VH-VL binders against SUPPRESSOR-OF-WHITE-APRICOT/SURP RNA-binding domain containing protein 1 (SWAP1). Designs and how they scored, part 27

Target 1, 142 residues: SUPPRESSOR-OF-WHITE-APRICOT/SURP RNA-binding domain containing protein 1 (SWAP1), of Arabidopsis thaliana (Mouse-ear cress) (o49570r267to408)
Amino acid sequence: LPADVAMELNGVLGNLNGTKESIKSAKIWFMQRSPFAPALAEALRDRVFAMDDSDRQMHIVYLANDILFDSLQRRTNLHEFDNEALAFRPILGSMLGRIYHFPQNKEENQSRLEKILQFWASKEVFDQDTISSLEKEMKSGP
Short names: E, the ipSAE of ESMFold2; O, the ipSAE of OpenDDE; V2, 0.75 times the mean of E and O plus 0.25 times the DockQ between their complexes.

## First folded at step 17 (VH-VL; framework fv_zilovertamab)

Design g3 (from j3 with heavy chain S59T; at its last look DockQ between E and O 0.89; V2 from the best seeds 0.81)
Fold by OpenDDE, look of step 17:
Structure g3 (fold): chain C 142 residues (1-142), chain A 120 residues (1-120), chain B 107 residues (1-107)
Amino acid sequence: as target 1 above (142 residues)
Amino acid sequence: QVQLQESGPGLVKPSQTLSLTCTVSGYDFTDYYIHWVRQAPGQGLEWMGSINPRGGQTTYNQKFKDRLTISKDTSKNQVVLTMTNMDPVDTATYYCARDLFFGQYYFDYWGHGTLVTVSS
Amino acid sequence: DIVMTQTPLSLPVTPGEPASISCRASQSVSSYLAWYQQKPGQAPRLLIYDASNRATGIPPRFSGSGYGTDFTLTINNIESEDAAYYFCQQYENFPYTFGEGTKVEIK
């Protein structure tokens, strides 16, 4: 990532406080920088791994969900992955796995993550094979 | 079954503070954000603010930010609305409504609403 | 703030005929648009979410369409029980905002 984009990302994540407004703001910022989607997705994963707060980890998952859902709504072909879906697919399994096995609020967050995967499946954010792969990686842990 | 119920005084004098409580049941309290929406008699709907029941983080309509406070009591599955300096123009039916912690920003369930009249 | 404008504000309809209500946003709200039904003395009830998805338990005669700034709620084969106010709501940006409401009356 360019230094300026990385700095802005830190600011955006610093403002990610659990309000839906903060999540929407972060999503808008992310969508405006779609060429950097792969690097940004990796940065989000790295942030999740660096965090020791399960609520803050989940906020990043909520952000990822909003990004993916927004991108889905803009697809010209619903059956083809969009730029953001392609960017998140390789990093989501490990990201979700980190949270799934995190000791703090473990049972509650496992339930929530399963609901999110089900949502992605039902909305066809990812195909069923990808969903199954993500779920497997999530449950196996990093 | 999912239930949201507003409670509080039906009558408030001008300049006094309104306190309303939204009590929820039938689901996990922390899985849904709680919003307050009001409706003046014969008028449309106005979004006031919301709270994350998990961490207690709030978002306010700027129109009310100086006199509106939303808080929660997780042990009671309750969200409380406090609004100061009430005026007759604040006379309305006040609703609480929910949306999911992810992927949902619309309101799938509403309380029955409680009428608040501001009058001397 | 995003302003939501509904037309018409009053809509008399004969039973069996279709009813269409328009909602226009002052700026694009993508598909982040909901429709609610409100009967006298009752709270609003969710009809449509994300512009075109029917909520659980909503009859097929209710449908939503649109994207960006122009949206339409259509009620096919209107029934007497459909007499109510209908509101659109955008949730693209905070603060959330609603249309003025449309009163559907049965002739």
Scores: ipSAE 0.870, ipTM 0.944, lowest interface PAE 0.5, mean pLDDT 96
Fold by ESMFold2, look of step 17:
Structure g3 (fold): chain C 142 residues (1-142), chain A 120 residues (1-120), chain B 107 residues (1-107)
Amino acid sequence: as target 1 above (142 residues)
Amino acid sequence: QVQLQESGPGLVKPSQTLSLTCTVSGYDFTDYYIHWVRQAPGQGLEWMGSINPRGGQTTYNQKFKDRLTISKDTSKNQVVLTMTNMDPVDTATYYCARDLFFGQYYFDYWGHGTLVTVSS
Amino acid sequence: DIVMTQTPLSLPVTPGEPASISCRASQSVSSYLAWYQQKPGQAPRLLIYDASNRATGIPPRFSGSGYGTDFTLTINNIESEDAAYYFCQQYENFPYTFGEGTKVEIK
């Protein structure tokens, strides 16, 4: 991850808040750096692990969702995952698990994460086996 | 089952402050953002701003940012629009509308609207 | 701000025939576009989201298409109840913006 991209990411995540404008702005920034998607996705997961505020953690999940949907709408082969889906698949389970087990607002966040997974299943962001694997990883540990 | 209802004065004088309330029912208040959209007579729709019902964070159309405040009262399932220094050009029907807390930016339910006339 | 231009502004239609409304964005909105129907004294009703998906309870005679800057709402087999105003809305960038509206009238 180039040092300038990492610095920009730190700024983008620092401005991420509970508004849809901030989520959309961060998604636009991310999609402009699509070649770095695997490293950026890992950095998002690492940031969630470093946070002690479950609301801020959830904002990163909403950002990930927006990225995945933007890339889904660009998917040219419906039977293959796009670049961003491939980048996020290996890190989503642990990211969701960190939040699922976080004590602040636990029940509310667990409910929201379950709704998000069901939404991804219903829209075929990932195949059903991948969704089932994510759900198991989320519920089993951080 | 899902309901959004706007309420407030139908007539205000120029330079006065408008306060409108959106009261919601039939769903979990904290799962949906509330937006305010207005429609001047014979004109199209204009998005004004929104509020996160959980944390209270707001986004405003820059056109209104100096005189628009959106706030909430979670215990009453209400969102309040306050707009200062009303002008006759602000005469419009004001709607509240909702979208889901993540990933969706289109409005699936709207209120019926309330007409606000700004006149001497 | 992204300007949404609708054509036509007024569209007379014959029952049983198809009709189309165009919406053009001043810059790409990818597929982040919705269509609404509005009758006098009523709130807008969501018809189409994400350019081409019908909202719950919307009859299949309504369809949407397009990507980027050019979008079309098609109403096949026009019924009398379809007389209304129709608006597009982009949600690619803030502020959200709406088209000027198209008045669809029977005959």
Scores: ipSAE 0.703, ipTM 0.875, lowest interface PAE 1.4, mean pLDDT 91
ESMFold2 (binder alone), look of step 17: mean pLDDT 91; pTM 0.914

Design g4 (from j3 with light chain N53D; at its last read DockQ between E and O 0.93; V2 from the best seeds 0.90)
Fold by OpenDDE, fold request of step 21:
Structure g4 (fold): chain C 142 residues (1-142), chain A 120 residues (1-120), chain B 107 residues (1-107)
Amino acid sequence: as target 1 above (142 residues)
Amino acid sequence: QVQLQESGPGLVKPSQTLSLTCTVSGYDFTDYYIHWVRQAPGQGLEWMGSINPRGGQTSYNQKFKDRLTISKDTSKNQVVLTMTNMDPVDTATYYCARDLFFGQYYFDYWGHGTLVTVSS
Amino acid sequence: DIVMTQTPLSLPVTPGEPASISCRASQSVSSYLAWYQQKPGQAPRLLIYDASDRATGIPPRFSGSGYGTDFTLTINNIESEDAAYYFCQQYENFPYTFGEGTKVEIK
C-alpha cells in the first residue's frame, strides 16, 4: 500500500468503533480506493490478527460485509466475482478463522460469523463452493 | 414474538428531561442495534440516534447531539433515551426500532411508539 | 443531510387500480432505500428494503424499484387495507432521513 493510503487506513480503522456510522464510513472510504482492494483486504486481515478484542475483530468483519455487499450491488454480472470479492476471497478464511477460534465471546462470534457466511451465500456474494471452502477454513482455524 | 416496547412519561414540562425506555424481547438483545425515531404530529419521521447493545457504542443525529444520550442495560434488555431541555417542538411519538448487527440499515421491527407531549 | 422528497403527498386511489409513489433523493443513495407503511395509530411497517427487496410477509402487490436518486413504490391492485401513509428512507449516509410521507386514500 502507498504510505498515504496506509496512513488513512489506520485512521479509518481507528475510528471503526462498532457504530454503524463508522462501519459505513469505512466502507465508503474503502470503495473509493478499489484499486488497492487486495492490499487493503490483507491489511484488514492482519489487523484482525493483531487485535486482542473480539468486538473490534468483528467490526472489521462487518466492514468486510458492507464492502462485499456494496460491490455485489454494482456487479455487471451477478455470477462473476467483483473486484472486492476477488480481493477478499484469499484472506477471508484466515480472518474469519482467527475470530472463530478467539476465546473472547467465542460462541457468540461463531454464531454471528456463521450468519454472515449464510448471508454471503444467500446473496451470492460467493458461490456455494467458495462458501463451503471459507467455512472449512474458518472452522479449521489459523 | 419479536417485540419492542417504549415506555416513559407521556407528559414533560418545558426544560425538563425526557427519559424513555425501549424494552426488547423475542430475540438476542445484542444481535440488533436499537434506534430511536420520532414523529411529530402529522409530520414525517426523524432519526435521532442508535446504540449497539453489545458494546454500547452510540451514534447521534447532530441535531440532538447536545441533548440526547442513549444507553443500554443488558441485564434488562433495555435501551434508554435521555433528552434534556425539552421544548414543545419536541412533542412527538417516539419509536424504538431495530436493525441487524451487520449489513442491515433499515428497520425491520418497530415499537408501538409512545407519545410525548411537552407542555406547561 | 440527504433530503428525500416524496411525490405526491396525497394520492387518492380507486380500489383495484395501481398506485405509484415517487421518492427522490438529493444525492445518490445507491440501493440503500427502504419503504414503510404506517397506518393511523400504528408504527411504521417495513415494506421494501434495498430498493426492491420485499420484506417478509409483505404481499406481492407491493414492489419497489429504482437506483441512485429516483425510486418508486408501486402498489398493484390497491385494496382498502392499503390506506395509509407511506415513507421512504435512505440509509446511504448518516443521519438516516425519511421522505415527508404520502397519504394513500381509498376512494
Scores: ipSAE 0.931, ipTM 0.960, lowest interface PAE 0.4, mean pLDDT 96
Fold by ESMFold2, fold request of step 21:
Formats: sequence, structure tokens, C-alpha cells
Structure g4 (fold): chain C 142 residues (1-142), chain A 120 residues (1-120), chain B 107 residues (1-107)
Amino acid sequence: as target 1 above (142 residues)
Amino acid sequence: QVQLQESGPGLVKPSQTLSLTCTVSGYDFTDYYIHWVRQAPGQGLEWMGSINPRGGQTSYNQKFKDRLTISKDTSKNQVVLTMTNMDPVDTATYYCARDLFFGQYYFDYWGHGTLVTVSS
Amino acid sequence: DIVMTQTPLSLPVTPGEPASISCRASQSVSSYLAWYQQKPGQAPRLLIYDASDRATGIPPRFSGSGYGTDFTLTINNIESEDAAYYFCQQYENFPYTFGEGTKVEIK
């Protein structure tokens, strides 16, 4: 990840604050750096693991949703994952699992994560087998 | 039944402060942002700003940022719009509308609106 | 700000015929466009979101199309109850902006 892109990402994530404006701005920034999508997605997961505030963790999930939905709207074949879907697939399970088991606001976060996962299923962001795998990984606990 | 209802004064004088309340029912208040949108008589709609019902974070259309405050009272299922230094050009019907906690960005339910006239 | 230009501003219609309303954006809004209906003295009602998806409970005679800058709301088989004010909204970027609206009236 080039040093300037990594610095910009830290700024973008620092400005992520629970407003729809901040989420949309971050999504626009991310989509302009599509060649770096795998490294950027990994950085989002890493940020969730480093955070001690479940509200801020959820903001990153809302950002991921906006990225995946925007990418879905541009997909040429509903059954072929686009660049962003491929980038997020390997990191989503652990990201969601970290939040699912986080003690702050646990029940509310679990409910919201289930709603988001069902939304992804209903829009075919991922195929049903992938959704089932994500759900199992999310719910598994150490 | 999902309902949003605006309430407040129908008439204010120039330079006064407007306070409007959006009261919601029929759904979990914490799952939806509340947005304020206004419409001057015979003209189009204008987005003013929004509030996150969980954390209370606000976004404002930059043209209003010096005059506009949006706040909430979760225990009453209410969102309050406060706008200072009212001017006759602010005469409009003011609506509240809801937007899901993730994605969406369009409004599935609106209030009926309340007309506010600003005149001396 | 993204300017939404809506045409026509007034649209007299005959029951049973189709009608179309256009929204044009000053820059691409991709598919991030919604259509609303508002009858006098009532709250606006969501008709179409994401350019072409019908909201829950909206009859099939309403359809939306378009991508990028040019969008159309089509009402097939106009009914008398369809007399209303119609407006579009873009949500590609903030601030949200709306078309000026189209008043649909039975001729």
C-alpha cells in the first residue's frame, strides 16, 4: 500500500463519524482507489480489530456495505463477484465476528449485523453459500 | 403504523428563532436517521440536514450550517429543528423524513409537513 | 451541488393513457435516484428507488428507468387517483437535491 494512500486512509477513517455524509464520502474516496481494494479492505478489518468502540466499528461495516452496494450496481453479471466483492470476501467473516462478540452494545450490534447480512443475501451481493459461510464465521466464538 | 408528525409555530417574525419538533411512532426510533426537508411555496424541495438517532451526530446542508441545529430526545421519540435569524425567504413547509441506519439514502416515510410563515 | 432538472412542470393527462416525467442531473448520479408522489395535504409517498425499483405497495403501472444523468418515471394506464405532484431526488452525493416537481392533472 503506497505511503500516501495509507495516510489518506487513516484520515478518511478518522473522519468516519456516524453521519451518512461521512460514510458516503469515505465510499467515494475508496472507489477512486479501486486498484488497492484488497489492501484497503484488509486495513478496514484491521481498524475494526483495533477499535474499542462498537459504534465506530459499526460505522466501518456501514462503509463496507456502501462500497459493496455501489460495486453491485456496476456488476455486469450478478453471479460474478466484482473487484470490491472479491476484495471484501476474505476479510468480512472475521470483521463481522469481532463486532458480533464485542461486549459493548452486543445485542443491538448483533441485530444490526444480521439485518445487514440478510440485505446482502436479498440483493445477491454474495451467493447464498457465501452468506451462510459468513454467518457461521461471524457467530463462531473462541 | 409508521408515522412522523411535525409540530411548531406557523408564524414567526424576522430575526426570531424557529423551533420545530418531529415526533415519530410505529418503529424503533434508533434504527432511522431523521432528515429535515423544506419547500417554499410554489418551489422545489431543499434538504436541510439530518441526525443519527443512536449517536446524535448531525449533517447540515452547508447553506444552513450557521443557523441550523438538529437535536434529539430518544425518550420522547423526538427530533428538534432549531433555526436562528429567520427571514421571509425561509417561509416554507417543513417536513421530517426517515432514512435507514445503513445504506438506502432515500426516504421511505415522510411527515405531512408544517407551514412556517416568516413575516413582520 | 447536483442540479436536478425536471420536465414537464405541468402535465395534463387522460385516464387510460401513459404519461412520462423526465429528470436530468447536472452530473452522473449513477442509479441513485428516487421518485415520490405527493397528493394535496398529504405526506410524500416513495414510488421508485434506485432508479427502477418499485417501493412496497406501489402498483405496477408505475415504473422508473435511466442511469447516469437521464431518468424517466412512467405511469401506464393513468387513473384519476394519479393526479398529484411528482418529484425526483438524487442521493449520489450531498447535499441531496430534488427536481422542481411535476403537477399531474386529469385533463
Scores: ipSAE 0.853, ipTM 0.913, lowest interface PAE 0.7, mean pLDDT 92
ESMFold2, look of step 17: ipSAE 0.801; ipTM 0.903
ESMFold2 (binder alone), look of step 17: mean pLDDT 91; pTM 0.916
OpenDDE, look of step 17: ipSAE 0.887; ipTM 0.947
ESMFold2, look of step 18: ipSAE 0.791; ipTM 0.897
ESMFold2 (binder alone), look of step 18: mean pLDDT 90; pTM 0.913
OpenDDE, look of step 18: ipSAE 0.884; ipTM 0.946
ESMFold2, fold request of step 21: ipSAE 0.852, 0.852; ipTM 0.913, 0.916
ESMFold2 (binder alone), fold request of step 21: mean pLDDT 90, 89, 90; pTM 0.903, 0.892, 0.898
OpenDDE, fold request of step 21: ipSAE 0.927, 0.930; ipTM 0.959, 0.960
ESMFold2, last read: ipSAE 0.852, 0.835, 0.801; ipTM 0.916, 0.910, 0.900
ESMFold2 (binder alone), last read: mean pLDDT 89, 90, 90; pTM 0.875, 0.899, 0.896
OpenDDE, last read: ipSAE 0.927, 0.930, 0.925; ipTM 0.959, 0.960, 0.958

Design g5 (from j3 with light chain N93H; at its last look DockQ between E and O 0.87; V2 from the best seeds 0.83)
Fold by OpenDDE, look of step 17:
Structure g5 (fold): chain C 142 residues (1-142), chain A 120 residues (1-120), chain B 107 residues (1-107)
Amino acid sequence: as target 1 above (142 residues)
Amino acid sequence: QVQLQESGPGLVKPSQTLSLTCTVSGYDFTDYYIHWVRQAPGQGLEWMGSINPRGGQTSYNQKFKDRLTISKDTSKNQVVLTMTNMDPVDTATYYCARDLFFGQYYFDYWGHGTLVTVSS
Amino acid sequence: DIVMTQTPLSLPVTPGEPASISCRASQSVSSYLAWYQQKPGQAPRLLIYDASNRATGIPPRFSGSGYGTDFTLTINNIESEDAAYYFCQQYEHFPYTFGEGTKVEIK
C-alpha cells in the first residue's frame, strides 16, 4: 500500500467503533479505493490477528460484509465475482478462523459468523464451493 | 414474537427533560441495533439516533446532538432516550425501531409509538 | 443531509387501478432505499428494502424499482386496505432521512 493510503486506513480503523455509522463510513472509504482492494483486505486480516478484542474483530467482519454486499449490488453479472469479492476470497477464511476460535465471546461470535456466511451464500456473494471452503477454513482455525 | 414497546410520560412541560424507554422482547437483544424515530402530528418521519446493544456505542442526528442521549440496560432489554430542554416543537409520536447487527440498515420492526406532548 | 423528495404528496386512486409513487434523492443512495406503509394511528410497516426486495408477508402487488437517485413504489390492483401514507427512506448516508410521505386515498 502507498504510505498515504496506509495512513488513512489506520485512521479509518481507529474510528471503527461499532456504530453503524463508522462501519458505513469505512465501507465508503474502501469502495473509493478499489484498485487497492487486495492489499486492503490483507491489511484487514492482519489487523484482526493483531487484535485482542473480539468485539473489535467482529467490527472488521461487519465492514467486510458491507464491502462485499455493496460490491455485489454493483455487479454487472451477478454470477461473476467482483473486484472486492476476489480480493477478500483468499484472506477471509483465515480472518474468520481467527475470530471463530478466539476465546472471548466465542459461542456468540461463532453463531454470528455462521449467520454471516449464510447471508453471503443466500445473496450469492460467493458460490457454494467458496462458501464451503471458507466455512471449513473458519472452523479448522488458523 | 418480536415486540418493541415505547413507554414514558405523555405530557412534558417546556424546558423539562423527556425520558422514554424502549422495551424489546421475542429476540436476542444484542442482535439488533435500536433506533429512535419521531413524527410530529401530520408530518414526516425524523431519525434521531441509534445504539449498539452489544457495546453501547451511539450515533446521533446532529440536530439533536446537544440534547439527546441514548443508553441501554441489557439486563432489562431496554433502551432509554433522554432529551433535555423540551419545546412545543418537540411534540411528536416517538418510535423505537430495530435493524440487524449486520447487513441491514432498514427497520423491519417498529414499536407502536408513544405520543409526547410538550405544553405548559 | 440527503433530501428525499416524494411525488405526488396526495394520490387518489380508483380500486383496481395501479398507483405509482416517486422518490428522488438529492444525491445517489445506490440501492439503499426502503419503502414503508403507515395507516392512521399505526407505526410504519416495512414494504420494500434495498430498493426492490419485498419484505416478508407483503403482497406481490407491491413492488419497488430504481437505483441511485430515482426510485418508484408501484401498487398494482389497488385495494381499499391500501389507503395509507407511504414513505421512502435512504440508509446509505447518515443521518438517515425520509421522504415527506404520500397519502394514497381510495376514490
Scores: ipSAE 0.897, ipTM 0.950, lowest interface PAE 0.5, mean pLDDT 96
Fold by ESMFold2, look of step 17:
Structure g5 (fold): chain C 142 residues (1-142), chain A 120 residues (1-120), chain B 107 residues (1-107)
Amino acid sequence: as target 1 above (142 residues)
Amino acid sequence: QVQLQESGPGLVKPSQTLSLTCTVSGYDFTDYYIHWVRQAPGQGLEWMGSINPRGGQTSYNQKFKDRLTISKDTSKNQVVLTMTNMDPVDTATYYCARDLFFGQYYFDYWGHGTLVTVSS
Amino acid sequence: DIVMTQTPLSLPVTPGEPASISCRASQSVSSYLAWYQQKPGQAPRLLIYDASNRATGIPPRFSGSGYGTDFTLTINNIESEDAAYYFCQQYEHFPYTFGEGTKVEIK
């Protein structure tokens, strides 16, 4: 991940504050750097692991949702993952699992994560087998 | 069964502070942002601001940011709009509306609105 | 702020016929546009989101189309109950902004 992009990402995540304006701004920034999507998605997962606040962790999941949904609207074949879906698939299970087992607001966050997964299934952001794998990984780790 | 209900005074004098309450029912209060939108007589709708019902973070249209405060009371399922220094140009019907805690930047349910007249 | 211009502002319609309302944005809002219906003394009702998706419970005679700056709400087979005001809303840019509204009247 180039040092200037990593610096910009740190600024973007620092401004992420639980308002829809902040989440949409971060999504717009991310989509302008679509060629770096795999490294950026990994960096988002790493930031969730480093955070000590489940509300901030959830904001990153809302950001991921906005990215995936924006990318879905541009997908040329619904059954093939677009660039952002490919970038996020390998890191989402562990990202969600970190939050799912985080002690702060645990029950509320578990309910919200399950709602988000069901939303992704209903909109075919990922196929059902992928959603089932994400759910299994989320619930079984750590 | 989802309901949003605005309540507050129908008449406010110039320079006074307006306080409106949005009371919600039929859904989990913490799952939806609440927005305030107003419509002056004979004019279009104007977005004023919103609150995250879980964390309490607010976003305001810059037009109102120095006069507008949005707050919540989770135990009462309520969101409160407070707007200072009211002027006759602020005469409008005020609506609350909701959107989901993630994504969905459009409003799936609105209140019926309450008319606020600002007059001496 | 993004200006949303609706045309026409008043639209007389005949039951059974189609009708169309246009909404134009002053700059691109991509597909981030919603349509609402509002009857006198009632709350606005979501019809269409993301330019073309019908909201839950909205009859199929309502459809939306467009991308970027030009959007259309189409009502096929107008029914008497469709007499109402119709507004578009963009949500690509903050602050959210709305069209001025179109009054649809049965004639």
Scores: ipSAE 0.748, ipTM 0.888, lowest interface PAE 1.2, mean pLDDT 91
ESMFold2 (binder alone), look of step 17: mean pLDDT 91; pTM 0.921

## First folded at step 18 (VH-VL; framework fv_zilovertamab)

Design f1 (from g4 with heavy chain D28E; at its last look DockQ between E and O 0.93; V2 from the best seeds 0.85)
Fold by OpenDDE, look of step 18:
Structure f1 (fold): chain C 142 residues (1-142), chain A 120 residues (1-120), chain B 107 residues (1-107)
Amino acid sequence: as target 1 above (142 residues)
Amino acid sequence: QVQLQESGPGLVKPSQTLSLTCTVSGYEFTDYYIHWVRQAPGQGLEWMGSINPRGGQTSYNQKFKDRLTISKDTSKNQVVLTMTNMDPVDTATYYCARDLFFGQYYFDYWGHGTLVTVSS
Amino acid sequence: DIVMTQTPLSLPVTPGEPASISCRASQSVSSYLAWYQQKPGQAPRLLIYDASDRATGIPPRFSGSGYGTDFTLTINNIESEDAAYYFCQQYENFPYTFGEGTKVEIK
């Protein structure tokens, strides 16, 4: 990531406080920088691994969900992965796995993550094979 | 069954503080954000603010920011609205409504609403 | 704030006929638009979300369409029980905002 984009990302994540407003604001910022989606997705995963607060970890997942859903709504062909879906697909398994096995609020967050995966499946954010792969990686842990 | 229920005084005097409680049941309290929406008689709907029951983080409509506070009591599955310096223009039916912790920003369930009249 | 403008504000309809309500946003709200039904003395009830998805338990005669700034709620084969106010809501940006409401009356 360019240094300026990385700095802005840190600011955006610093303002990600669990309010619906903060999540939506972060999503808008992300979507305006779609050419950096792969690097940004990786940075989000790295942030999840770096923090030791399960609620803050989940906020990043909520952000990822909003990004993916927004990108889904903009697809010209619903059967082809969009830019953001392609960016998140390789990093989501490990990100979710980190949270799934995190000791703090473990059972509650496991349930929430499973619901999010089901949502992605039902909305066809990812194909069933990708969903299965993500679930497997999530449950197997980092 | 999912239930949201508003409770509080139906009558408030001008300059007094309004306190309303939203009691939820039939689902996991922390899985949904709680919003407050009001409706003046014969008028449209106005979003006031929201709270994340998990962490207690709040968002407010700027119109009410200076006199509105939303809080939660997890032990009672309740969300409380407090609004100071009430005026007759604040007469309205007040609703609490929920949206999911993810992927939902619309309101799938509402309370029945409680009418609050501000009058001397 | 995003302003939501509904038209018409009053809509008399003959049973069996279709009804269409328009909602226009002052700026694009993508597909983040919901429709609610409110009967006298009752809370709003979710009909449509994400512009065109029908909520659980909502009859097929209710449908939503649109993207960006122009949206439409359509009630096909209107029934007497459909007499109510209908509101649109955008949730693209905070604060969330609602249309003025449309009163659907049965002739």
Scores: ipSAE 0.858, ipTM 0.940, lowest interface PAE 0.6, mean pLDDT 96
Fold by ESMFold2, look of step 18:
Structure f1 (fold): chain C 142 residues (1-142), chain A 120 residues (1-120), chain B 107 residues (1-107)
Amino acid sequence: as target 1 above (142 residues)
Amino acid sequence: QVQLQESGPGLVKPSQTLSLTCTVSGYEFTDYYIHWVRQAPGQGLEWMGSINPRGGQTSYNQKFKDRLTISKDTSKNQVVLTMTNMDPVDTATYYCARDLFFGQYYFDYWGHGTLVTVSS
Amino acid sequence: DIVMTQTPLSLPVTPGEPASISCRASQSVSSYLAWYQQKPGQAPRLLIYDASDRATGIPPRFSGSGYGTDFTLTINNIESEDAAYYFCQQYENFPYTFGEGTKVEIK
């Protein structure tokens, strides 16, 4: 990541404050830097692993959801991952697993993560095999 | 059955503080943001602000930021709008509406609205 | 703020015929556009989200189309119960903004 993009990302993630305005703002910022999507997605996963607050971890998942949904509407072929889906696929399983097994608010977070994964399946954000793989990774842990 | 119900005074004098309550039922309160939207007579709708019912974080339209407070009481399934220094221009029907805890930015359920008149 | 302009503001309709309502944004909102129906004395009802997706329980005679700045709500086979106020909402950027609404009336 260029040092200026990494610094901007740190500021954006610091501003995630549990409002939908903050999530939308972060998504807009991310989509403007689509050439860096693989490195940015990895940085989001790494931030989730560094956090000790499951509410803040979940905000990053809501950000990922908004990014994936925005990129889905721009996808040229439903049978192939778009740029952002490709960037997120390798890191989502471990990201979700970190939160799924996190002790703070565990039962509520597990329920919310399952709802999000079901939503991604129903909207075909990923193919069925990918959703099954993400679910297995999530439940087995990081 | 999902229900949202606004309640509060129908008449407020200029300079007084308005307090409106949105009471919800038929769903998990903490799974949905609550928004306040108003409509002046003969005018369009205007988004005022919202609250995260789990963490209590609020977002406000800058037009109202200095005099609008949105708060919650989870034990009563209630969200409260408080707006100070009311003016006759604030005469409107006030609605509460909800959207999901992730990814949804449109409102799948609304209340019926409550008319608030600001007059002496 | 993104300005949403609806046309027409008043739309007399004949049962059995189609009708359409236009919503134009002052800048692109991509597909982040919803349509609502509000009958007198009732809460607004979500009809369409994401420009073209029908909400649960909405009859197929309601359809939405458009992308970017120009959006259309189409009501095929108008029924007398469709007399109502219709408005659009953008959610591309904050604050949310709404069209002024279209009053649909049976001729």
Scores: ipSAE 0.800, ipTM 0.902, lowest interface PAE 0.9, mean pLDDT 91
ESMFold2 (binder alone), look of step 18: mean pLDDT 90; pTM 0.911

